Miniprotein binders against q5gan3. Designs and how they scored, part 1

Every score and structure here is a prediction.

Target 1, 136 residues: q5gan3
Amino acid sequence: MDIKMQIGSRNFYTLSIDYPRVNYPKGFRGYCNGLMSYMRGKMQNSDCPKIHYVIHAPWKAIQKFCKYSDSFCENYNEYCTLTQDSLPITVCSLSHQQPPTSCYYNSTLTNQKLYLLCSRKYEADPIGIAGLYSGI
Positions, changes and structure headers below are counted from each chain's first letter, unless a header gives other numbers.
ipSAE, averaged over its two directions, is called F for ESMFold2-Fast, E for ESMFold2 and O for OpenDDE. V2 adds 0.75 times the mean of E and O to 0.25 times the DockQ between the complexes of E and O.
Where letters were taken out, [cut] stands.

## First folded at step 7 (miniprotein)

Design k1
Fold by OpenDDE base, fold request of step 13:
Structure k1 (fold): chain B 136 residues (1-136), chain A 103 residues (1-103)
Amino acid sequence: as target 1 above (136 residues)
Amino acid sequence: GSGSPEFLKIWGELAFWYGRLEDAVRMFTEAISEKPDDARLYSDRAEVLMEQGEFERALQDAETAVRLQPEWPKAHLRLAEALEEKGRHEEAEKARQRAEELS
């Protein structure tokens, strides 16, 4: 099972915006394994989320993308918009090879456009990420 | 930069969970430098410092947390803990009482 995505500006800011990208201590099996271990620990949930995105750009820059959205993402029941610019993003993806007692994640740093979830249609706050733009 | 205060805090707490106390202190210190008015960061660092036996520094952080957020019960509890370690029992009791009143 996957942990239900928490929708909210505060949660999104806290868990998905890391700017500048943190210099974390070594020995935690990588960026995503550390982050996801923290998230699971705080939620006291043994479930392994399949994917988590972290943006490494200023909050103010990200907010600009939610000034206007003409799209609606039915699956999330939220307004959404494709960012005009590519953003530096860490993608935490659940590995297919899992140890029996923990979650293991791959960390991928990339620069891509993404689909942002916005709190409303106009002058909104970013509240989540629906996915990355594949370009195909 | 060293990172956002929020993510520095995350890694500080994570390091603390795994007993990496020096790393935790470093993360919280860096977080505080970015957000010096966040009482929670001082409280968290105080907890780590207490685990290290750095009771004077922990007390200082706890006092800072109370000053920044005097209505926050946890700040007073942290202060009480630090005071107890220094043998200041009467003051610790007062801090606990204040925490209870705010709860």
Scores: ipSAE 0.780, ipTM 0.895, lowest interface PAE 0.5, mean pLDDT 93
Fold by ESMFold2, fold request of step 13:
Structure k1 (fold): chain B 136 residues (1-136), chain A 103 residues (1-103)
Amino acid sequence: as target 1 above (136 residues)
Amino acid sequence: GSGSPEFLKIWGELAFWYGRLEDAVRMFTEAISEKPDDARLYSDRAEVLMEQGEFERALQDAETAVRLQPEWPKAHLRLAEALEEKGRHEEAEKARQRAEELS
């Protein structure tokens, strides 16, 4: 029996939520290089994504933020909200210190508020991250 | 600590892909400790154990995957693979037939 999953939130839940943060094996040139390699392989995408965010908080806490969504983000065709609290996150960013075709990523652990994308269709579940909060 | 079962599974698959079989078994074992009712994890660990030549352990995991998700075609295919390695060919054929019936 296949349990139908909410289509808009599947990749976000499986690829952007890591709580508690996994203690991964050595030999993959770091957290982000391993994760981004997996993501490219599963998505069958040869491009090197510029950035990827991973939240290190319980899913239920993250779902709560979308219940307070207060804006529609036209660029994403979804609702969005700024999280009420800072969250521990890893930012996987494409490195400029290596050739771009190497798909080499830096890992940065930080605590910041996020702009969450919240599904129009499915109980307002979180489905993505539009970016990090900037006060400037 | 163990971590998210989904991310433990991700790293187990990655380790397996790169031939790090011992790391893959450890990661799937940790994922199973967090989510012992997830048939996918037993099927994944069985595959790695097969590559290690640990056929009895692989069979045990494949049997567990079928018990947890008896309607899942892949679980029956994994069972068939483990049975073949143990020389139990008639049982393997029945498992393959069951997987086909489930589509």
Scores: ipSAE 0.578, ipTM 0.788, lowest interface PAE 1.4, mean pLDDT 84
Fold by ESMFold2, look of step 7:
Order: C-alpha cells, then sequence, then structure tokens
Structure k1 (fold): chain B 136 residues (1-136), chain A 103 residues (1-103)
C-alpha cells in the first residue's frame, strides 16, 4: 500500500482505524482479502499493495500519541512519533504462497508499537503509519 | 456487535457488490445505529432495499437521506429511483431536476 493513500486524517481514519474490530460477513476469504479488495475497487487500481495496517483502538487514544510527537520524518514531510504502548493491529500482507498478481492477503493480528505520522496541520492528527517498531 | 461505522459501511458495500443483499442491509443497519445522522448510510441501504424489491422501505430511507443532507445530489437521485418504482413519476422527475440543479 502506498503511504500517500493513507496520509490525511480523513483517509487514515476511514481505512486504517477499525474499533471495535468489525464482525465481517462470511465469504470473503478473510478480513484482509475483503478489505484489500474494497480498497483496490475504490482506487480503480489493478496493483496488489504489499502491505496495509489497521489499528484496533479508539481514535482518541491514537490522537494522543501525536500531540507529543518528538521527531520529523523527512521522507513524509510530516512529524512522527513512536507510540508509547503496543497497539492491537491487523497486518494485511500480500501472500508469498501465491503469485503476486493473485492479490491474496494474509491477516496477522499482533500487538506492537508503531510509528505514527502526525499532521503538521491543525491539531496534529494522526494521518498514517510509517511502520512497526522492531527492537534489537 | 457494532464496529466502526466506516468499516461497517465498507463491509456493507462489499457484501452488496457480491450480491449478499441480506448481509449488506445488516451491515448498513448496524452502521446507522452507530451514526444515525449520516445520510450516506441511508442512501446505501435504500439502494440495497431497491434490489430486494423492498420499495417502500427504500423510499423511507431515501427520504431520510434527503432530509439529512438536502444539498447532496445523490440523495435526490436515490429518492427519484424509489419514487419511480412506486409509480410516482412526476415526483421522481422533480427529484431528478433537483439533483441536476445541485450538481
Amino acid sequence: as target 1 above (136 residues)
Amino acid sequence: GSGSPEFLKIWGELAFWYGRLEDAVRMFTEAISEKPDDARLYSDRAEVLMEQGEFERALQDAETAVRLQPEWPKAHLRLAEALEEKGRHEEAEKARQRAEELS
């Protein structure tokens, strides 16, 4: 997933925040296959994004991390911060076991700290995820 | 249980695209329970109800969408579609003209 498609508070809120995690209907080959199919359809794009993150926490809790952001991420021209706590996240990742053009995704639920992109604009709202934190 | 209204809407649209009309109505209904002032959700549910042949229910939802967002052209087009199915052709034409004026 191109990070540009996730920047912007409205787009990030709409596509990357699912709390409580939706109880989706059967028949879509899992959470990520359904979601990624929707996103490709809306973008009218045949490419298979390699990765997409969804946070399962209240928006207000996520907003608080950006109010005290401590770094500028030049690659994104935005402030960024490492979350103080691990957050429940679904990672939608393109499957290795099938050809990339199949657009088949694995859904991995994990708890990790992550790097949030924080808007330079009004109220410093979260606008994207730059990546997951890894330790040593 | 409920999810975020945005994700409930996403899954409602996805269900509709796959012809899963009962699931789509359920998802949009759950989204409406979370955000009852969102005209988009009523317009979406009306479209699914139209496909089910539930024309009176579709009309009620289309009317709600127009009430919530009277400057939104799609809401008036949805209303026109439901009015046509109910045989109310002159009112449907008026709704289409209103949508055109707002475009």
Scores: ipSAE 0.593, ipTM 0.791, lowest interface PAE 1.3, mean pLDDT 85
Fold by OpenDDE base, look of step 7:
Structure k1 (fold): chain B 136 residues (1-136), chain A 103 residues (1-103)
Amino acid sequence: as target 1 above (136 residues)
Amino acid sequence: GSGSPEFLKIWGELAFWYGRLEDAVRMFTEAISEKPDDARLYSDRAEVLMEQGEFERALQDAETAVRLQPEWPKAHLRLAEALEEKGRHEEAEKARQRAEELS
């Protein structure tokens, strides 16, 4: 299971927009391990999603990218657009080596363009991330 | 700021789940500083404070939550819990009744 999209702008904001990037308490095995642990707990799901993206930019700045969607992402059945600018992003990727009882994630902070999912074609709200421009 | 209110909330709840109560209170406090009108944050902090035995502070947060979102049943339930711990049983009952009415 991959968590690349949250349905609705509120869910996307809640789980994928962290600005400024939070200073979390020590001892949680890193940003992504903490976040993904929380997500699994809230969803009551023991599955380990393969990837999750968090953007560290203001909501309003991100929202501007969905003023016009130039594409339709068939796989998601949603309008999508490539961000004109690179954004600071934390990529949570499932490690190939997993403990038997938990999900372990690598946290990668990077600046990249990304494909945003938009709620509609025009004047839309961001609702998810389809992927990074340079790939995973 | 120290983070988005929502992510501060996330880490507060996470800390709470793992029994790191002081960390949880700190995270919720920081979240509240960013979004002082969010009843959920006060309610969440109240819950942590209840676990710490900080009933007076919990009561204050619960009252704040009710004030901010009087139509929210959970706020009244949290208030009732705090009132009970302080021996204010009649007021607690009224809070519970209000919660039921809103449900």
Scores: ipSAE 0.713, ipTM 0.879, lowest interface PAE 0.5, mean pLDDT 93
Fold by ESMFold2, fold request of step 13:
Structure k1 (fold): chain B 136 residues (1-136), chain A 103 residues (1-103)
Amino acid sequence: as target 1 above (136 residues)
Amino acid sequence: GSGSPEFLKIWGELAFWYGRLEDAVRMFTEAISEKPDDARLYSDRAEVLMEQGEFERALQDAETAVRLQPEWPKAHLRLAEALEEKGRHEEAEKARQRAEELS
């Protein structure tokens, strides 16, 4: 079941980059609940991911952070980089204040540096987000 | 603009799944304005337009999807659906045969 990184880069581009942030229609209990229900429908999987990040910046600007990455992230088997600048990000996090089977998400808009995962196979395209900068 | 057509498509699909047809058409139309060469968007809008009974507009979009991606079986199936709604059954059968050949 080995999925190529080109597939992963496409998923990151299509599911984690929203610039400018979409003006979505009401009736989905907010940005993150709509997006996460879409993702579950496409994957046909009832599991509720604990967290999902969406960057609100142009793809070309995000690509630039990966061009000079020289750190290797062992647990992802990919290169990674800490972004030089803070980026506007929506954090979709699974709510602990409702039953986990409800798959209810909180949406937090923040402006943070983040750890990007970078593919070497496809001109160092960004392929994921490992986390937000914690100051550690 | 370069950063929103994929999310406009996502929200168009969500709107369609929940029966919000006017919102779905609006979202796909906005996505098309940002990425007018994406056959997927025309195929998706055609499906919503058929649900609305807007069959002439649906046919135009299905034809555009085929023009943009002539090797895509789904585009030909969308065209067949639109042709059926217009009563053009022989042309619809030809489109279905083409989709089968491409599969």
Scores: ipSAE 0.558, ipTM 0.777, lowest interface PAE 1.4, mean pLDDT 84
Fold by OpenDDE base, look of step 9:
Structure k1 (fold): chain B 136 residues (1-136), chain A 103 residues (1-103)
Amino acid sequence: as target 1 above (136 residues)
Amino acid sequence: GSGSPEFLKIWGELAFWYGRLEDAVRMFTEAISEKPDDARLYSDRAEVLMEQGEFERALQDAETAVRLQPEWPKAHLRLAEALEEKGRHEEAEKARQRAEELS
């Protein structure tokens, strides 16, 4: 299971917008391990998603990017736009080395432009992240 | 704030799942400070408090949740649980009945 797109703006807001970035309790093996553990628990799914993105910017600021979508992401069958600005993002990536009983994730905090999925072409709500801008 | 209310809630629930009750209470408390009108946060904190044996505080949170979202069945169920622990059986039954009516 690989979930890069949240169903609807509510799910996206709940699982992919953390502003300001939460100061989580110690001892949870990192930000992403905790978050992904939660997600798996809620979904009652043992599968390990390969990647998950969390944006650390105000919701209103992110919404502005979906005012006008400039492209269509066919793989997701959704409109998408490249953010004009770099945003602080935590990237949760599945580690190559997995313990036998759980999913282990690497947490990377970075500032990058991203491809934001929008609910429609104009005046839309953010509903997911297709990926990060690589410059290619 | 120290995070979005939703993510504070996430970590509160996570902490609760792992039996870290003090951490859970702290996370929900911080979440409530960011969103004081969210009945879910009070209900969640009440659940943790119940596990800690803090029945009076749990009752207060449950009452707050009901006040904020009187149409929410779970709020009434949480209230009933807290009332039972306080020996207020008749009121607990009324709360359960209300929850059923709203379901």
Scores: ipSAE 0.724, ipTM 0.883, lowest interface PAE 0.5, mean pLDDT 93
Fold by ESMFold2, fold request of step 13:
Structure k1 (fold): chain B 136 residues (1-136), chain A 103 residues (1-103)
Amino acid sequence: as target 1 above (136 residues)
Amino acid sequence: GSGSPEFLKIWGELAFWYGRLEDAVRMFTEAISEKPDDARLYSDRAEVLMEQGEFERALQDAETAVRLQPEWPKAHLRLAEALEEKGRHEEAEKARQRAEELS
């Protein structure tokens, strides 16, 4: 497949924002196994990432959370913010019940606040997710 | 129902990769309805249509991809492939030459 991948905010937009959530074809091993297989093939990455998040909300709504970010997350060298609202999110997590090298993923749909990474650049666009607020 | 054009495209590519040609055409068609100015979606659907033997539809999509992004080498290569399947060999060669020039 001939898809040119962009770096930075384009990668986050194209791989982590699915709104409305796609009604994907049957026959795959679920939402996350299909998506993670695509990501590995497209990025030519042989590693099995431990976790990947997909937000099911309009991009413009997600952009607004970064517009007012005033925190800096040193570990990521980017600005960050905790979203004010819970968002529908699919969590693709590497299964603990199968060998990690099988690259098998569990798909969990949740509604949670999340820690957005916001570009240091002028636009302050969302460029990643540092994690979810568990709220125990 | 609508989906994100980006994710509809992702799942179209996956379906095509796994030989699910009808699903792939459906996903790309839905992506096109959401983003009708994205030349890559037409190029992708043309490829699937050619695999299905739907050569006239593939040609129409390849022509659309070239119209939307005339400086994209892959669009011209897709057009050449569709023209070949229609037996229009001289036009196919010109499209291949154009793709080469843009590379």
Scores: ipSAE 0.568, ipTM 0.784, lowest interface PAE 1.4, mean pLDDT 84

Design k1
Fold by OpenDDE base, fold request of step 13:
Structure k1 (fold): chain B 136 residues (1-136), chain A 103 residues (1-103)
Amino acid sequence: as target 1 above (136 residues)
Amino acid sequence: GSGSPEFLKIWGELAFWYGRLEDAVRMFTEAISEKPDDARLYSDRAEVLMEQGEFERALQDAETAVRLQPEWPKAHLRLAEALEEKGRHEEAEKARQRAEELS
Protein backbone atom coordinates (compact mmCIF):
# COMPACT_ATOMS: atom_id res chain seq x y z
CA MET B 1 0.00 0.00 0.00
CA ASP B 2 1.21 3.44 -0.92
CA ILE B 3 1.97 5.50 2.15
CA LYS B 4 0.31 8.46 0.49
CA MET B 5 -3.01 6.69 0.74
CA GLN B 6 -2.93 6.65 4.49
CA ILE B 7 -5.18 9.52 5.37
CA GLY B 8 -5.77 10.64 8.91
CA SER B 9 -4.56 13.26 11.30
CA ARG B 10 -3.56 10.74 13.92
CA ASN B 11 -1.52 8.68 11.51
CA PHE B 12 0.05 11.79 10.12
CA TYR B 13 0.96 13.00 13.56
CA THR B 14 2.38 9.66 14.60
CA LEU B 15 4.44 8.98 11.50
CA SER B 16 5.28 12.38 10.09
CA ILE B 17 5.77 14.73 13.04
CA ASP B 18 9.01 14.25 14.93
CA TYR B 19 9.63 17.22 17.19
CA PRO B 20 12.14 17.61 18.54
CA ARG B 21 13.93 15.29 16.14
CA VAL B 22 14.55 12.00 17.88
CA ASN B 23 17.98 10.80 18.88
CA TYR B 24 17.77 7.29 17.52
CA PRO B 25 20.06 4.35 18.27
CA LYS B 26 22.93 3.62 15.94
CA GLY B 27 23.07 0.58 13.73
CA PHE B 28 19.81 0.96 11.84
CA ARG B 29 21.43 2.25 8.67
CA GLY B 30 20.20 5.76 9.33
CA TYR B 31 17.06 7.64 10.22
CA CYS B 32 14.97 6.81 7.18
CA ASN B 33 15.94 3.18 6.93
CA GLY B 34 14.91 2.66 10.51
CA LEU B 35 11.68 4.60 10.19
CA MET B 36 10.66 3.00 6.94
CA SER B 37 11.47 -0.42 8.30
CA TYR B 38 9.12 0.30 11.17
CA MET B 39 6.39 1.57 8.88
CA ARG B 40 6.61 -1.44 6.61
CA GLY B 41 6.48 -3.69 9.62
CA LYS B 42 3.36 -2.03 10.94
CA MET B 43 1.69 -2.10 7.56
CA GLN B 44 2.63 -5.76 7.16
CA ASN B 45 3.75 -5.38 3.58
CA SER B 46 7.06 -5.77 1.82
CA ASP B 47 6.52 -2.97 -0.67
CA CYS B 48 9.00 -0.13 -0.76
CA PRO B 49 7.30 3.26 -0.61
CA LYS B 50 9.06 5.72 -2.85
CA ILE B 51 9.05 8.68 -0.52
CA HIS B 52 8.13 9.72 3.02
CA TYR B 53 8.33 13.11 4.71
CA VAL B 54 8.89 13.87 8.37
CA ILE B 55 8.38 17.37 9.75
CA HIS B 56 10.39 18.55 12.71
CA ALA B 57 8.10 21.28 13.99
CA PRO B 58 5.43 21.49 16.69
CA TRP B 59 2.09 19.95 15.82
CA LYS B 60 0.27 23.11 16.81
CA ALA B 61 2.30 25.11 14.36
CA ILE B 62 1.50 22.69 11.58
CA GLN B 63 -2.20 22.75 12.41
CA LYS B 64 -2.33 26.48 11.84
CA PHE B 65 -1.58 25.99 8.16
CA CYS B 66 -4.80 24.06 7.71
CA LYS B 67 -7.07 26.72 9.14
CA TYR B 68 -7.86 27.68 5.59
CA SER B 69 -6.99 26.00 2.31
CA ASP B 70 -7.89 27.55 -1.02
CA SER B 71 -6.62 24.71 -3.15
CA PHE B 72 -7.74 21.21 -3.93
CA CYS B 73 -5.30 18.44 -4.78
CA GLU B 74 -7.15 16.21 -7.18
CA ASN B 75 -4.57 13.45 -7.05
CA TYR B 76 -5.30 13.01 -3.38
CA ASN B 77 -8.92 14.08 -3.47
CA GLU B 78 -8.16 16.35 -0.52
CA TYR B 79 -7.82 20.04 0.17
CA CYS B 80 -4.27 21.26 0.30
CA THR B 81 -2.28 24.35 1.12
CA LEU B 82 1.24 25.63 0.68
CA THR B 83 2.89 26.46 3.96
CA GLN B 84 3.82 30.09 4.34
CA ASP B 85 7.01 29.19 6.14
CA SER B 86 9.82 26.80 5.50
CA LEU B 87 9.95 23.89 7.88
CA PRO B 88 12.71 21.51 8.86
CA ILE B 89 11.96 18.26 7.07
CA THR B 90 13.57 14.88 6.67
CA VAL B 91 12.95 13.41 3.24
CA CYS B 92 13.12 9.65 3.01
CA SER B 93 13.59 8.67 -0.60
CA LEU B 94 13.92 5.19 -2.00
CA SER B 95 17.40 4.62 -3.32
CA HIS B 96 17.95 3.57 -6.89
CA GLN B 97 20.41 1.03 -5.60
CA GLN B 98 18.53 -1.63 -3.70
CA PRO B 99 19.79 -4.69 -1.92
CA PRO B 100 18.12 -7.92 -3.01
CA THR B 101 15.86 -8.45 -0.01
CA SER B 102 15.24 -5.08 1.58
CA CYS B 103 14.35 -1.45 1.00
CA TYR B 104 17.09 1.11 1.28
CA TYR B 105 16.43 4.81 1.74
CA ASN B 106 18.39 7.99 1.58
CA SER B 107 17.86 10.52 4.34
CA THR B 108 17.91 14.21 3.48
CA LEU B 109 17.41 16.91 6.08
CA THR B 110 16.32 20.21 4.59
CA ASN B 111 14.29 23.36 5.20
CA GLN B 112 11.52 23.86 2.69
CA LYS B 113 7.96 24.95 2.19
CA LEU B 114 5.62 22.06 1.62
CA TYR B 115 2.14 21.28 0.40
CA LEU B 116 0.01 20.04 3.27
CA LEU B 117 -3.07 17.95 2.84
CA CYS B 118 -5.92 19.14 5.03
CA SER B 119 -8.92 17.19 6.25
CA ARG B 120 -11.32 19.83 4.96
CA LYS B 121 -11.44 23.35 3.59
CA TYR B 122 -11.80 25.27 6.85
CA GLU B 123 -10.55 24.64 10.37
CA ALA B 124 -8.99 21.40 9.27
CA ASP B 125 -6.29 19.09 10.54
CA PRO B 126 -3.16 18.18 8.63
CA ILE B 127 -3.46 14.67 7.24
CA GLY B 128 -0.55 14.40 4.85
CA ILE B 129 2.11 15.95 2.67
CA ALA B 130 1.63 16.16 -1.07
CA GLY B 131 5.14 17.34 -1.77
CA LEU B 132 7.78 19.98 -1.28
CA TYR B 133 7.79 23.41 -2.84
CA SER B 134 10.25 23.47 -5.69
CA GLY B 135 9.85 27.09 -6.70
CA ILE B 136 8.55 26.14 -10.11
CA GLY A 1 14.62 17.03 24.91
CA SER A 2 15.50 13.59 23.68
CA GLY A 3 12.79 13.62 21.05
CA SER A 4 9.12 13.21 20.38
CA PRO A 5 7.56 10.61 22.65
CA GLU A 6 5.85 9.07 19.65
CA PHE A 7 9.04 8.69 17.69
CA LEU A 8 10.95 7.51 20.72
CA LYS A 9 8.28 4.86 21.02
CA ILE A 10 8.72 3.98 17.35
CA TRP A 11 12.44 3.47 17.76
CA GLY A 12 11.89 1.56 20.96
CA GLU A 13 9.59 -0.84 19.21
CA LEU A 14 11.93 -1.11 16.27
CA ALA A 15 14.85 -1.88 18.52
CA PHE A 16 12.75 -4.48 20.27
CA TRP A 17 11.88 -6.13 16.94
CA TYR A 18 15.56 -6.50 16.19
CA GLY A 19 16.37 -7.89 19.61
CA ARG A 20 18.22 -4.79 20.74
CA LEU A 21 16.67 -4.84 24.18
CA GLU A 22 18.95 -2.33 25.85
CA ASP A 23 18.28 0.23 23.16
CA ALA A 24 14.57 -0.45 23.38
CA VAL A 25 14.50 0.13 27.13
CA ARG A 26 16.44 3.34 26.69
CA MET A 27 14.05 4.65 24.05
CA PHE A 28 10.98 3.88 26.13
CA THR A 29 12.59 5.37 29.20
CA GLU A 30 13.28 8.57 27.34
CA ALA A 31 9.75 8.57 25.97
CA ILE A 32 8.34 8.18 29.47
CA SER A 33 10.40 11.11 30.65
CA GLU A 34 8.68 13.23 28.00
CA LYS A 35 5.22 11.78 28.54
CA PRO A 36 4.98 10.20 31.97
CA ASP A 37 1.21 9.74 31.81
CA ASP A 38 1.21 7.47 28.75
CA ALA A 39 0.31 3.95 29.83
CA ARG A 40 1.40 2.51 26.49
CA LEU A 41 5.00 3.39 27.12
CA TYR A 42 5.06 1.57 30.43
CA SER A 43 3.39 -1.44 28.91
CA ASP A 44 5.90 -1.51 26.08
CA ARG A 45 8.85 -1.13 28.39
CA ALA A 46 7.46 -3.88 30.58
CA GLU A 47 7.42 -6.21 27.61
CA VAL A 48 11.06 -5.52 26.87
CA LEU A 49 12.02 -5.89 30.51
CA MET A 50 10.35 -9.27 30.68
CA GLU A 51 12.37 -10.37 27.69
CA GLN A 52 15.47 -9.30 29.60
CA GLY A 53 14.43 -11.26 32.64
CA GLU A 54 13.86 -8.08 34.63
CA PHE A 55 10.58 -9.29 36.04
CA GLU A 56 10.37 -7.02 39.05
CA ARG A 57 10.85 -3.90 36.99
CA ALA A 58 8.42 -5.22 34.42
CA LEU A 59 5.85 -5.73 37.14
CA GLN A 60 6.29 -2.18 38.32
CA ASP A 61 5.76 -0.83 34.83
CA ALA A 62 2.72 -3.02 34.30
CA GLU A 63 1.22 -1.81 37.55
CA THR A 64 1.86 1.75 36.45
CA ALA A 65 0.14 1.13 33.14
CA VAL A 66 -2.92 -0.26 34.90
CA ARG A 67 -2.99 2.69 37.26
CA LEU A 68 -2.84 5.17 34.40
CA GLN A 69 -5.35 3.34 32.20
CA PRO A 70 -7.44 1.04 34.35
CA GLU A 71 -9.96 0.51 31.57
CA TRP A 72 -7.31 -0.65 29.07
CA PRO A 73 -7.44 -4.44 28.67
CA LYS A 74 -3.88 -4.76 27.43
CA ALA A 75 -2.55 -3.18 30.59
CA HIS A 76 -4.12 -5.93 32.64
CA LEU A 77 -2.79 -8.60 30.33
CA ARG A 78 0.69 -7.21 30.69
CA LEU A 79 0.26 -7.19 34.43
CA ALA A 80 -0.83 -10.81 34.33
CA GLU A 81 2.27 -11.76 32.39
CA ALA A 82 4.53 -10.05 34.86
CA LEU A 83 2.73 -11.61 37.82
CA GLU A 84 3.11 -15.05 36.31
CA GLU A 85 6.84 -14.62 36.01
CA LYS A 86 6.92 -13.71 39.67
CA GLY A 87 4.99 -16.84 40.60
CA ARG A 88 1.93 -14.88 41.65
CA HIS A 89 -0.48 -17.07 39.74
CA GLU A 90 -3.66 -16.24 41.59
CA GLU A 91 -3.21 -12.54 41.09
CA ALA A 92 -2.29 -13.13 37.47
CA GLU A 93 -5.55 -14.95 36.92
CA LYS A 94 -7.47 -12.07 38.43
CA ALA A 95 -5.70 -9.68 36.10
CA ARG A 96 -6.59 -11.83 33.09
CA GLN A 97 -10.19 -11.93 34.22
CA ARG A 98 -10.26 -8.18 34.50
CA ALA A 99 -8.82 -7.85 31.01
CA GLU A 100 -11.57 -10.08 29.70
CA GLU A 101 -14.24 -8.06 31.45
CA LEU A 102 -12.96 -4.90 29.83
CA SER A 103 -12.79 -6.41 26.37
Scores: ipSAE 0.781, ipTM 0.895, lowest interface PAE 0.5, mean pLDDT 93

## First folded at step 10 (miniprotein)

Design r1
Fold by ESMFold2, look of step 10:
Structure r1 (fold): chain B 136 residues (1-136), chain A 103 residues (1-103)
Amino acid sequence: as target 1 above (136 residues)
Amino acid sequence: GSGSPEFFKIWGELAFWYGRLEDAVRMFTEAISLWPDDARLYSDRAEVLMEQGEFERALQDAETAVRLQPEWPKAHLRLAEALEEKGRHEEAEKARQRAEELS
């Protein structure tokens, strides 16, 4: 998915924050396949996005990481921060064990620090995820 | 408090899209339990209830959406739809007019 579709406090909140974790209905081939199908339908986009991140933490806790950001990420034209704490994240990634046009996604639950994009506006709300911190 | 209804709303919409009406109602009901003052959720559940033929329940939810957000055009459109299904055509037309004025 294009990072610009994830920029914007409203879109980030609605598409990337799942807390408490939804007890989703059976029969959608899992969390990520259902979610990514919804997103393609909502965006009217036939392409299969390569990756999408979902954070399983309260919005207020995510907001606090951007409150004191003083770094600027030139390649995103936004302020950014590496979170102080690891967060529970579901990574929805396009599967390579199936044809790419199948739009089949693997779900990986992990606990990692991440790079948040923070709005250039007064409140500095989180508006996107630039990536996960690998520690490599 | 700290919980968000948004993913429950997403899964409600997804379930509705696939014709899984009971699952959709359950998801929107869970979303409402997390944030009972969100007019959007009642409007969404009303739409699913109308597809189920549960017109009285749909009307109750549409009325709740209007009460919570009386200046939201979609709430009045949902109310109009529920009123129409109940045969209350003059009230439905009035609700449609209100939605147009607010858009």
Scores: ipSAE 0.626, ipTM 0.806, lowest interface PAE 1.0, mean pLDDT 85
Fold by OpenDDE base, look of step 10:
Structure r1 (fold): chain B 136 residues (1-136), chain A 103 residues (1-103)
Amino acid sequence: as target 1 above (136 residues)
Amino acid sequence: GSGSPEFFKIWGELAFWYGRLEDAVRMFTEAISLWPDDARLYSDRAEVLMEQGEFERALQDAETAVRLQPEWPKAHLRLAEALEEKGRHEEAEKARQRAEELS
């Protein structure tokens, strides 16, 4: 089976933009457990990613935040910007308590500002999420 | 339905991996409703339908995939598989040959 992938990106659109939020089949132990199971399957990796973010807003709305990047995230070697607005986000976080044979994730739906990774400094496309704004 | 075509596709594939064939078909159907011209979705749904033994419906989807992307070898292979299950061996062979030509 084929998935749509963005060339030169971190598959951000495919894996991190879910708008409107999908009504998924029951019995997959929740949104994040299902999604992360899929991601692990596609990556064919045995390790458990610690965190994954999914934004539930229109792509065009998210793109507007990358018109101008005000920072550079060295850890990612990409430009990044703090969103001006809070966005509905599902946070998939790896649980500290893991079953023996699989990864287990907590799903948290929240509204927060986030740090977007942008493909370039100006008039860029979102390509990832560096983290959430702490709001301190 | 509620959701993006991309994530319907994701959950369809996931459901398929876990043998939840009915859920997979439903998810791909939702995706197709949003992307009616995406040959790959029809091909994917056809694959699930084949596993369910729904060969006629699989054949229809395979034919649709071929119609939408006649240059795509996999579409012809999926068509061949469905034709074989329907006992249409000669047509299946032609589909396989076409797939080979396009490869």
Scores: ipSAE 0.721, ipTM 0.867, lowest interface PAE 0.5, mean pLDDT 93

